# VH-VL binders against c7peq0, part 7

Target 1, 252 residues: c7peq0
Amino acid sequence: MHNKIYNSFIDRKAKGIKSFAVLIDPDKVNPADIADLAAKCTAAKVDYIFLGGSLVITNHLDECVQQFKTLCDIPVVLFPGSPSQVSRYADALLYLSVISGRNPELLIGQHVLSAPAVKKSGLEVISTGYVLIDGGAPTTVSYISNTTPIPSDKDDIAMCTAMAGEMLGMKVVFMDAGSGARKPITESMISRVASQVSAPIIVGGGIRDAEKAYLNCKAGADIIVVGNAIEKETSLIKEMADAVHAAAPVLK

## First folded at step 1 (VH-VL)

Design in11 (framework fv_inotuzumab)
Fold by ESMFold2-Fast, scan of step 1:
Order: structure tokens, then C-alpha cells, then sequence
Structure in11 (fold): chain C 252 residues (1-252), chain A 120 residues (1-120), chain B 112 residues (1-112)
């Protein structure tokens, strides 16, 4: 089923179930550590493995995807730093359009160039409105994308940007403070965006503890993605997964 | 490894409230959610709700909303379930059970049960 | 709410018999990811329930291999390949696909 992963986002959101994703950069992870990471993610009931990064080498991506697919049953979703970062062995691709910026290459240009390779890969493609928020530090993402992030306190600009992305047909909204962000996205901004969009909302960047992951879910995030903190301290995987899963469903 | 030990049987009159305790030992109390499940005489198992001690977050089945309160005392590794406005149909054995995570849903360890009898 | 219904409500069996209990859910318990959230418990009078099988077919630690679970979508089965004296009990299935979590009505396995 080609919509399997997107349907899981929609199904879980409809049930009020919150998801936790671990972001792994194939270029930075030691291949010898992958078995331990896969085991920890399985034990913690991690919902998705996001693989990607701004400087990923294609051969490392394929190897990393195959290792995770062999070692655990957690879906592997590509979070590419460029449209060329595709692996046919993954379960899905977040096809990012950087709608927070005004760079036409990141809105559609690079997608035109990557489309034949993406189609040939046979991957499930999940159109994603990527909203880069100022995390208090220049990131590899902002440098590579050559775009200005939305100011961290401009909730309405983020909201309107996400709404526009949804209206243009983006299946998912991804709010990202960027890798190495000094400050995460505020609950007020997440809540403002969640109040106006029906699409699943992924939130990442600068999340360093279970409390923040939990509060972001309470604010309206559907999927929490953590990379930098987990990269520095893998024992946080279970703590953060548990916090995300702890967010009580809204029952009516 | 983990043990859940519940308080003793209670007899209450209609309209009263009852508070049942569940003390956890073994394992790390803060790493898991504790849920409550009851069984009325001749009936099956019924999920009531659960609490995550580290977040002070409780989720209740809708039919018990307003009558049930779950609390945790991390200093004694004890979870409490208080049920108010008791009715005869609340007569049941009440079990606490450990969720294998905070909201995973499989109950891997159970308390011994507490019989609550509601009669006039 | 997602409901689960068991059949039969009771059955009589002898030691050594193969016993099959079924559980049907009102909707699919399969996430798009492929995970299916259905577990089985054993319950005896005067004792706490015990987890036997989780996620349809995974045997909980310490559970004898005569117990097995199978099924997909909305139809699930618990099989005891060769009934032992300690297996005379009531069995419950549970869905944890969505809140509120619900149990089947139970199947009582009695001595023939």
C-alpha cells in the first residue's frame, strides 16, 4: 500500500495518539552503533525512524536504511536535506517544500530536478510543507537553504504559512527550529498553527527533554522528532517516547 | 520483577466514596503508567483509566469522568484510585495494572485486586 | 468505541485437548504501519489476570509455548495446543488500538 505511512499519520492523529520519531543523520551515525540504536528504539516503542541530513552521501543512506529495515520493524521515513537523498528501501519520503522561505529552488525548482529519481524509487511520497522557525542560531539547514527563518515569536506568520501550504495540497506540516537550535519552537506557535490546520503536524528542533516533548504534544503537535539530543544521549529515547505517548487523547 | 500490592477490601454505602491504593515495588516507578481495571461479579474486565506518575496526567474512561480521580505519590511509589458517588453496580474487584510504557496498552503486571462492595 | 467480542462464552475440554478461542473487533486493529494492538490474558478466580500474548502473536516472558496467538484485521484466535490442568481458566482478549481500551467478555475453559 503506497499511502501506508501517510495513512498511519492520519489514523493516529484521528485517534488522538501522539507519535515519536528519532532523527538519524546517516552521514554522522557510526554504522557499528546502528544495532544498539535499533534495539533501543524498539524497546522504547519509537513510532518512526527519520533518516536524513543536509550533507548525506547517497551510498551511506542506502546502507543505513537497509540496516534499520533488517534490525527492526519501525517504519523508516526519509527526511532529506536535498531532493537527491532517496533510498528505495525506505517506507516513505517527506518531500519537503520550504514554504517559510522565498527561494524558488526550495519551493519547487529542486523538486523538478529530483522528480524522475523519486518516481523511479517507488517510494511513498508525502508532500510536506516545511516551515523553518528561528531557533536562535544559524543552522546547516538555513545556510544550505539560503533562506530566512520565521521569527520565533511570529505565531501568526507561521500559522498563515502552514495554512497556505495545506491549501496548496501539502499533506503534512513540518515545523522545524533546525538542527542544533538553541531554543525550540514555542507551545504558543504550535497551538496557533494547530488551531487552523487539519494536516498532521510534525515538530522538531531544539527539543532536549521529555517535558518539552510532552508540552508540544499538548499544544497540538502530532509527531515529535528529536535528533540532536538523542545523538548526544541515547538514554533519552525511552524517556522522550514515553512522554510523547503520555499525552492523553482528546475524548468527546 | 515488579510487584503491585493493593489495599484491602472495602464495604461502602451507596453515595459514599472509596479510595484504593496500589504500591509498586521493583523496577522504576516513574518509568511506567499504572491503570485501573475492574471486574463486577459475573462480568468481564472493564478499563477505568490510568495515571502517569511523572506527569501528573490521568486519562479516564468517559463513563467514569467526574466520579473517578487517580493520583500518585512518588515518595511512596503508590497510586490511588478514588471513586465517588458509589452505586450498587460499582461492586467489583478493582485491579491496578502496569502499562509496559506510558500509553502502550499491554498490561504486563497486575496487583492482587481489591474487592469493593457497595450495599445498604 | 472499538468493541471486541469473544466466542465461545464457554467451552468444555479435557487435558491434552487443542483449544481455540476467537476474538472479533468492531473495526480493524491494524495501524497503517502494520502493528496490530490485540492482547490475551488468563484469569483465575482469586488471582490477578496474567498477560499471555501481546500484539496478536508475541508470547509474554515465561508463558509456555503451547499458547499461541494469530489473526489479522478484525479476527483473532488464541490457541492452546495441548491443554494442561493449570489452563482451566477464563481468557480475555483486549484491544489497545484506541481509547477507551476494551476487553472481550471472556471465554471460560471448563473441565469436560
Amino acid sequence: as target 1 above (252 residues)
Amino acid sequence: EVQLVQSGAEVKKPGASVKVSCKASGGTFSDYAIHWVRQAPGQGLEWIGGIIPIFDTATYRRKFQGRVTMTADTSTSTVYMELSSLRSEDTAVYYCARDSGYSYGDFDYWGQGTLVTVSS
Amino acid sequence: DVQVTQSPSSLSASVGDRVTITCRSSQSLVYSSGNTYLSWYLHKPGKAPQLLIYEVSNRFSGVPDRFSGSGSGTDFTLTISSLQPEDFATYYCQQYYSYPWTFGQGTKVEIK
Scores: ipSAE 0.000, ipTM 0.403, lowest interface PAE 17.7, mean pLDDT 84

Design in12 (framework fv_inotuzumab)
Fold by ESMFold2-Fast, scan of step 1:
Structure in12 (fold): chain C 252 residues (1-252), chain A 122 residues (1-122), chain B 112 residues (1-112)
Amino acid sequence: as target 1 above (252 residues)
Amino acid sequence: EVQLVQSGAEVKKPGASVKVSCKASGGTFSDYAIHWVRQAPGQGLEWIGGIIPIFDTATYRRKFQGRVTMTADTSTSTVYMELSSLRSEDTAVYYCARGPDYGGDYYGMDVWGQGTLVTVSS
Amino acid sequence: DVQVTQSPSSLSASVGDRVTITCRSSQSLVYSSGNTYLSWYLHKPGKAPQLLIYEVSNRFSGVPDRFSGSGSGTDFTLTISSLQPEDFATYYCQQYYSYPWTFGQGTKVEIK
């Protein structure tokens, strides 16, 4: 294991450089479309490819990771929906602990079950404090596992949760409204979290256009993740990447 | 389109256990939570619990805690509900149903299995 | 637990009638987002339940336009504008705001 990807998060944040990540679900992407998608990501200067999401079958994951690694130089980071979503060919794994909820399985239980496989994979592990924000549509996870999302207007709760996660040793904070969220996380909430947290902040869910991606970066997000909108319209990749990159300071 | 097919009717003695299967076809099975709901004769619908296959985590209504176990086998796209220490009052039709996914509208339970009659004779 | 109470327990109606069923929750079902998590199901003996309405007022795909849902906070209504022969069934409201999920007691719509 090494810290190459995490160090890239830290280095870019220190320089004020904003990063754009495209979230791809390996089970939903047509394999024939991967070459075109990789080319579009490369042309748009996408910074990271996040593979995963809600649910991924391991065999599709390995195939998808290897295809992206062969077709482009963009780092591939796993965004796992389950303990089984591990591919040794990826560059890193976001090891999500759902700190916004009180379900011990999502805080540590599932990690105990996955740890041997993760260790064996040799993947760079990035401990991630996952903060689920109410996106206007409850996630399956929040209801089945009784993990309550933070209300969309409770900036202070999100801020304190992220601070606690950082103090407990989480390397990254991920604020997520969920895939297909009806409303994205507010700039106010992002700004409040960014004011108290030094760790890189990833923001995703419900981001439908370049303007919102830009505003989230100005509020303090370091990495913007877009999945659902890109799945519907891949031409958005360039527009969003440009907006995210434009939010960086001219001097850095 | 997702379709849920359940195992056949079961007749059990008090104190036995029963394991009902729910096999999904069409769509990505593991994208959805699967819930279990029963209807005893002359009674209304009762939610038993649900499982998220991706995390292998399930939650149960408190009255069934210790007697019910929900498991998923993603290789066969099948969810199981096992109910132990059966009583006469467990006689019911048991349904599996597709729950909400992570994207789009949160519909509730939109696709249902055909039902499995479990009879506990005393 | 969040309780949901339906009324009436049963009603008699003729084809073409306007039918109204009510559901009351023990607490508000409004999420911080403003969305309200209450659905309605139709159930017939020997068949699986069928989703009719989700989030109070949205008709599920394929559900006839004679079915409509309304309400806010704790008070909800299912309306069938012109009852058809296939609509004689038991109707259930269900909250999916919090665990455990709970159904109303059901309203049986019977032929006069």
Scores: ipSAE 0.000, ipTM 0.409, lowest interface PAE 17.3, mean pLDDT 84

Design in13 (framework fv_inotuzumab)
Fold by ESMFold2-Fast, scan of step 1:
Structure in13 (fold): chain C 252 residues (1-252), chain A 120 residues (1-120), chain B 112 residues (1-112)
Amino acid sequence: as target 1 above (252 residues)
Amino acid sequence: EVQLVQSGAEVKKPGASVKVSCKASGGTFSDYAIHWVRQAPGQGLEWIGGIIPIFDTATYRRKFQGRVTMTADTSTSTVYMELSSLRSEDTAVYYCAREGSYSSGDFDYWGQGTLVTVSS
Amino acid sequence: DVQVTQSPSSLSASVGDRVTITCRSSQSLVYSSGNTYLSWYLHKPGKAPQLLIYEVSNRFSGVPDRFSGSGSGTDFTLTISSLQPEDFATYYCQQYYSYPWTFGQGTKVEIK
C-alpha cells in the first residue's frame, strides 16, 4: 500500500513533473512572519513545505506545523534534524537514515528510540536514504555525528550509496549539501545518481538562484528543496518555483 | 593474482573508430571500477574516463565527451573503450587500470597497454 | 581543474643514491576528514605503470621499504632512500581529489 505524499512523489516523477519544496526551520522563523511566508508559497504554487532541518533548540515544531496547516493547503512534510522531531499534525515524515556515513546512531540507533512516537503519531512515514555531500562548510549532521560527507566530485560514490539505499528498501533518496552550504551539488553528480536510481530524488543545499534549480531538475532531480537563500530573499520563492516547474511540462 | 589483459595493437586511419578490450581476472570483476589512461609519444599519462562494470555507468573527461564510449560485459569480465573520429593526436598507448577500492581513485593494477596508431 | 606539477623534470643518479621528487597541487588535496588524495606511480617504457604510494604515505602491497611518501596540503614528496637498478624509471604523481583526475608531467630518473 502506497501513502498519499509518497504517491504524489512517484506519480509526479512518472509524469516528468518537477516539484519545489521550501525548507523552514521552526527555531529560526518568527511566528509573526509565517502568514506572509505561507501566502507567498501559495501564490508561487510551492509543492511542499519541509519543516525541520536543524538541531531543535526551542521546540516550536507543533506550533509551526499547525500555523502552516491553518494558513495554506500546501502539504507539510517533516524533515527532522533528529528522529524525535515529530508532530502528528504534519502530512508526512521523511525518516532519514544517513547512509553516506558510518555512524550507527544515524543509520538506525536514533530511529529505534523514535519509532514508538512515530507509530503513535499516525504520520505517513517515508523511508529516506540521506546522502550528505560536501558543500564547502560544516553541517550540523557532520559536526554532531562526526559523519564525513562524500566529496563533492565523487559522483560514483554518491551513486553507489544511493543505489544501496534503494536496494535496502528506502523509498526516497535525499542528496543534501547541508545547511549553509557554500556550493551546491553538481549536475554531474545528480545525473550519475539519477541514471541508476528509480526512487524520487530530492536535492538541496547551496541552491541560490533559479538557474541552478532548473539545471538540477534537468540533470534528474525530482524535488528541489531550498531554505537558506529564501530566508535571505523571499522573492526567490516565485522565481525558483517557476524555474522548477518549467523544467518538465505537466503534459509530458 | 589480479590481472588485466588488453587486446592487441591497432592501426587506424583518421576519422575511423577503435575499440580496445580489457579482460579482468583474479579478482571480483563487479567490485571495481575500471579506468582508461593513455600516453602519447613523448607525453605524460592522461586520464580518459572510467566505468563501473555492473552498473554500465561511465564518466568521461570533458575533451573526450561525444567521442569515447566505455562498456562492460560482466559475463566475460571484459571492459571496452571505443574512441571515434580518430585524429593523429590520438596515437598513444592506452592502458586500462583498476580503481583500488570501489571508487577511491588510486590505480592498483594496470593492463599491459594497447598501442593505437592513427595514420593515413 | 586541479593541476599537479612535478620537479625536477629529470635527474641523474647512481645506485645507492637518495632520490627526492616533489609534486605540487594547485589547491589543497586534504579533505575535511584528513584524507589526502595523492598517489605515486613508477613507469618504464614498454611496461604498465605500477602503484607505489597511495594517500600520500601508504606503501602499496609488495612495494619495497626504500620508497616513502610524505607531504600535506599542496606539497608532496616521493623519496627513494637507496636507489636500485630497477628504480631507473619515470615517476608520476596523481591527484584524485577532483575530476578530472590529473597526473603530473613525470620525473625521469636516469643513470648518472
Scores: ipSAE 0.000, ipTM 0.396, lowest interface PAE 18.5, mean pLDDT 83

Design in14 (framework fv_inotuzumab)
Fold by ESMFold2-Fast, scan of step 1:
Structure in14 (fold): chain C 252 residues (1-252), chain A 119 residues (1-119), chain B 112 residues (1-112)
Amino acid sequence: as target 1 above (252 residues)
Amino acid sequence: EVQLVQSGAEVKKPGASVKVSCKASGGTFSDYAIHWVRQAPGQGLEWIGGIIPIFDTATYRRKFQGRVTMTADTSTSTVYMELSSLRSEDTAVYYCARDQTGDYYFDYWGQGTLVTVSS
Amino acid sequence: DVQVTQSPSSLSASVGDRVTITCRSSQSLVYSSGNTYLSWYLHKPGKAPQLLIYEVSNRFSGVPDRFSGSGSGTDFTLTISSLQPEDFATYYCQQYYSYPWTFGQGTKVEIK
């Protein structure tokens, strides 16, 4: 079994190197804009392209993966809205378990149903403890599944949830304010989680400027994911990538 | 029994294009990716790119981007590699090779196609 | 790019000899899981390359027991325990740890 992408997460974390990921929703991206978007990501030295987040099964996922794989060398990582959103052509899959909620389908149920297809795909599977934080707006996950997010000011609940996920064997912690978040996750919460877990920490949702991306990295995030802001203003890709990379120490 | 059978040798002038075929048999065509690797005279092996036939989608090594196109015809289990703007340094034996999608080691190879670029 | 370098570039041997070929990578090919992404191929002029060994030490289907692979980190070896007439060929290592995939420059095993 190859763990190429996961090992890049842990190796970069060990070196203090911060990573920037651009989140693309295959259902929302205009296919005519993909070449320009791929070129901008390459020029900005984006570390990962995350595909997914729509929470619906899409017949465009494979086409979108293939276009990015053809147009640039940046690793493509699936960030599925459902465990069934799988493309064998991606570099890895974040196999999300929503550990912040009490919905058995999102903890393990849908995974049981998707496991044979995921295994058959041959994808690198990265077990991911997904911690949904209240971003001030209903998320697709909370709306469809009746899963309540952790309140934005309950740092210790988020910390304990992430610790439990790590102790249950999840390789990565993903803290997400969700699509359409009105406010990003606080530096306080990120810092509390980072103080107790060794797993790579991905932080996303509601990040709209380079300063917040930088501060989240300083608080302990290892990978910053941005989707909505970039969808509206692609010039932010370079600004955010530079800020994230600047948060790392200078290494030779 | 798995076999990859390539088209015959080609002689081209500088600036022309060449299209080489690779026909797969003996396995489920859709379960595999097909890659292209070349060897210039006196040189080692160089990976060019690969295609996943069921999606007709290819990934190319950066130095060939813009000059190489890989396509698949699933009805005939055939993959094609077209290389344009040929130069003398493109003279090489071109091999197609299979990986079970996601493995990246090449388990079966075609017999090779010699492409000669000369004036 | 991750580079792989073979040594020697050529060697002369007789049937029945033990032959060892080395491959060194510019960086570790080892993942935290212990999986290591290095393969070996045999190639004769006028014929297709053929897979001998994948993931350092796993013999491909149909490959004779005289071929074995070993190594870890950045240093790998291919050993032929008792050279046969059909083994006079050029051998290539390949890393598939990091894109783009790269091959060593080759080691030619010639008749003495």
Scores: ipSAE 0.000, ipTM 0.406, lowest interface PAE 17.7, mean pLDDT 84

Design in15 (framework fv_inotuzumab)
Fold by ESMFold2-Fast, scan of step 1:
Structure in15 (fold): chain C 252 residues (1-252), chain A 121 residues (1-121), chain B 112 residues (1-112)
Amino acid sequence: as target 1 above (252 residues)
Amino acid sequence: EVQLVQSGAEVKKPGASVKVSCKASGGTFSDYAIHWVRQAPGQGLEWIGGIIPIFDTATYRRKFQGRVTMTADTSTSTVYMELSSLRSEDTAVYYCARTEYSSSPDAFDIWGQGTLVTVSS
Amino acid sequence: DVQVTQSPSSLSASVGDRVTITCRSSQSLVYSSGNTYLSWYLHKPGKAPQLLIYEVSNRFSGVPDRFSGSGSGTDFTLTISSLQPEDFATYYCQQYYSYPWTFGQGTKVEIK
């Protein structure tokens, strides 16, 4: 129970299996559409549902998590806008530390405040080194935290940041250009990070098509997260899932 | 409802190459991967490799690496397996089989009828 | 490589008999997600193999109820509760947990 989702990240990475995650903002999804969305994710063999957003309130989050868990068997992983946005009904929590920045509240401060509630929730906690990359547009994280993202062409800075996070004991590296990104993270940067870290690498932000999802997996991403593009066009769910799974072609 | 139809029997000399086809009807290539499995006389089933047709991306069992090539032609809904530098121990019935991405089961649910390849001098 | 071994290599049975075939893997086939990647196939000479059971215990569409799969970790069983004339065939287990995908050596079910 306490490491089931993290172990699935590790096991799939070890087998060369690439995973696709759909990011859903509870504040943006119409509750009447959740059943259809869950069915589409199931049909497309989506590996994880990431649930998160900066404006989510605790009681609304619980309702949304429970709806997805009732309607499908895909694991629900919380991707919170703040450490206080937790639901005990989810399968795991990505406990994000923004290691690309120098804001102590996002490194540890907010975590200290949320730790008792997180522990009491019984959630599987996955320590996550969150590396914010410049996607050409301001993100909620960069705006609220006054955190400067790593420039999109500074591969070595991203690499050293991810290595430091891994050495400090973070289980997963999350490279994110942000939900509003105009451009996704480059294959060059993903490859440079993948060459030096053994932890599972999650990549998200600005991914608009199946080709880019596929190329990011070939560069070394283990989990691809897409939110903005599929909010605009849900038919992309299957196309992107197929592309991600094709990067390790003969295993599902 | 997907059907897989393979090309006919082949007789080859040692050192030659053989190319076996597997034509799909009824489904779209975006829905599945195609694998190749062989059975030599008196032996069991042996997995050779598989291909995702929409991306023309293939994975091979290590012992066949360098001798086998899998390709897809989406215009004819056909997957090919080419085996080069043939040896007498390559004599076998070769099957293509499907695994579907977007529904269960995650197993070989549809098979071609098989193609006998005989390697003799 | 993950190997799978079947027993017995062959058996003789009569129509109506209960038949049990065992498959053993060299390591656990369970991912942390709980999915166990072991399937069973029926094969007759001159015909293509047919899927019977996937993920240990799930019957494929159209497969008769007399076929059932069970097991966990490294030890798996295919059971035919009441053998029918069309069931005389060779049966194979297969792991699809990791590359290369491997089949058992086969169990031939012959008429007494």
Scores: ipSAE 0.000, ipTM 0.396, lowest interface PAE 18.0, mean pLDDT 84

Design in16 (framework fv_inotuzumab)
Fold by ESMFold2-Fast, scan of step 1:
Structure in16 (fold): chain C 252 residues (1-252), chain A 120 residues (1-120), chain B 112 residues (1-112)
Amino acid sequence: as target 1 above (252 residues)
Amino acid sequence: EVQLVQSGAEVKKPGASVKVSCKASGGTFSDYAIHWVRQAPGQGLEWIGGIIPIFDTATYRRKFQGRVTMTADTSTSTVYMELSSLRSEDTAVYYCARGYDSSGYSLDYWGQGTLVTVSS
Amino acid sequence: DVQVTQSPSSLSASVGDRVTITCRSSQSLVYSSGNTYLSWYLHKPGKAPQLLIYEVSNRFSGVPDRFSGSGSGTDFTLTISSLQPEDFATYYCQQYYSYPWTFGQGTKVEIK
């Protein structure tokens, strides 16, 4: 209801503190496994639980949010596949505008339609400039919406896109290679974006090991999001969290 | 509950180096950062830098860059601060102190201090 | 670098007196959340510094109620409501808003 989550992003970034988020797909998680997953996230000191990232076809969102909120104290942030996928039980909503593409529905159209429901939900809304980067595999966003990702080696295009999003009022920049990406976003691209953007930078997609999570933080990412690797090996939660938290403080 | 114990006093010649240790007990060593602060005679407190033990990753005040190195040994829960090219103005009591990056505290628990004397 | 300046550099007081020490930062220490990253330490000869107050007004564990912090933006105050014999010491404010972390020059509280 207040800017609590967004303020935590800003305050942590200002101190050079790096955050780790676990991305959970409500349609893929077994409700019976949520308690174990929540316990592992708590033990690993995960900073945020991101819920969403896919179509969420079966409307399991509310149940999943409520289970995590009951079982742990980690903030739950919605990362919706559609602006209509909201749960009033979450702590915040990443209100994604896909600024890397030219689909007006993903830039603003769907947001116009969802805005009354989002306002009624009472959720903290965090305007997010979503920058889809080519991870070598189709993503849910690109498949459904015919949205072209930025090529993985076009650092300056990603930088200019993120800068434009920030200047248009986006509070956060989210650089995503997509769930199931064959290759993660390069340190070079993250560094180029970080050099020109003051907003918190979230980086996700294709991150499979602690070393890459750490290197992304050193390049300038503020929040690392991992989903696919965690789904396959939950022991990675602690390894990834430790790596992210160990990133050196930044002097400015 | 948390205790930081430092190595004993050192006397060095100008141009030499000194290595001060800080051993942590209580709590999980990897859960926090260790910072170093000094006080020269008649002067105030001065922050030197900090280290995150899990990766042996350190940040230094620019004034000390090139002369200071902070390292950690997780097997012994010990952090070291090495200061090279010593000058007489480096004579000071050196403290290690715990900082929690995520907790909002600055420096909550301190070591007892190590006097480093640099004689002319 | 964010600089922090204390006043006075020293003061004389008697047991039972109310003591006020001020601290001014070269820029605002306030984040958008309202959290302000300013702490106060007590330092006695032959002892390590001790955290008294963090985030402007929060007393650290075990710190007596007579110590209180207040302020906002760039101007901060440490107050000792009724000075005790063990409070004769040097007090430092510190900003941890940004690196490098910086301390004020210190305020020595001496017996009158």
Scores: ipSAE 0.000, ipTM 0.397, lowest interface PAE 18.1, mean pLDDT 83

Design la01 (framework fv_latikafusp)
Fold by ESMFold2-Fast, scan of step 1:
Structure la01 (fold): chain C 252 residues (1-252), chain A 122 residues (1-122), chain B 108 residues (1-108)
Amino acid sequence: as target 1 above (252 residues)
Amino acid sequence: EVQLVESGGSVVRPGGSLRLSCAASGFTFDDYGMSWVRQVPGKGLEWVSGINWNGGSTRYADAVKGRFTISRDSAKNSLYLQMNSLRAEDTALYYCARDLYYDSSGYYFDYWGQGTLVTVSS
Amino acid sequence: SYELTQPPSVSVSPGQTARITCSGDALPKQYAYWYQQKPGQAPVLVISEDSKRPSGIPERFSGSSSGTMATLTISGAQVEDEADYYCQSADSSGTYVVFGGGTKLTVL
């Protein structure tokens, strides 16, 4: 196990550098489109490619990872929805514990089952406190996980949950409104979490425009993840990447 | 904007002591780890010591462990290297360098000072 | 003791591609960083995290890392690229910072 990707998270956070990640579902992306997508991500200076989805229906993960690794130099980080979403060709794995809920399988149970395969893969493992926030629509995560998301206006509950995750040893906090969210996480909630947590904060779900990506960074997010909007309009990759990168603090 | 200015280099005799200083400006000093890297004239770079953002963790190269002490002062935005029991092989240009969260394995040096020369001779 | 190995010198003609290698057993698990140092000057970071180019570094500079070897590539080398190049990483434990011995690039 190595720390290359996690170290990039903390190093960039320490510098005030904001990172942009494109989330790609291997089951939804057309393999013929990957070369164009990789080129667009490279041109836009995308910082990370997150690969994964809540349900893996096919075994396209390894091929998708290898295509991105061949076509561009952007780090590939797995965002797994199940224990089978492990590819040894990726750079790192976000090892998600759903700390916003009380399902033992998502807190530790599934991790016990996947640990031998994860260790054998040689992947960098990044322990991640996953905080599911109510995005105004049922998500695959909330449905299959049988866990209740934190209400979108309960900033203190989200803050305390993230703090607990950090104190329990989670290296990263991931605040997610989920795929298909009708509303993104508020700047108020991000700011509350950022005020009490030193770990890198990843924010995703419901982000549809560059202004929201920028405001989330100003509120304290370190990494912005966008999937659905990019699937509908790939020209947003550059617009959102530029906004995220522009959100770094100005030192005078 | 970011500036690192070293001072304190001098000619000293073997067995002597010397304290190097590095004045930092243009950034929030306590958000960054700091390191000392030396270079023997005409030779390569050698990492000497590092200190994390709050001074709670220090690391030393085996060649200097037990003889050198790294420290920092947030009120003065300054980094120090106390060098004791100096040897001829400690002769080098000593650079102050900015590092991120030095207690991680991915740290690197994005800004360097111009260096201060330490000569240990008879 | 853990070492990063670089060739002592590399020579290319102007406009040709220069490749400088850095070998180390911990490189599969640790990032490589590259520094350029011109005579009388402090080192300048030219590649971070294996392949990322810092702001202000010409696009002809690129980096890659595969297995136990990291490579700095200068596509269309210019005479002003003459310098010593150092790779840097960490040992397998991540405890010690390690520099390569340096490579003198000559552009003739």
Scores: ipSAE 0.000, ipTM 0.422, lowest interface PAE 16.7, mean pLDDT 85

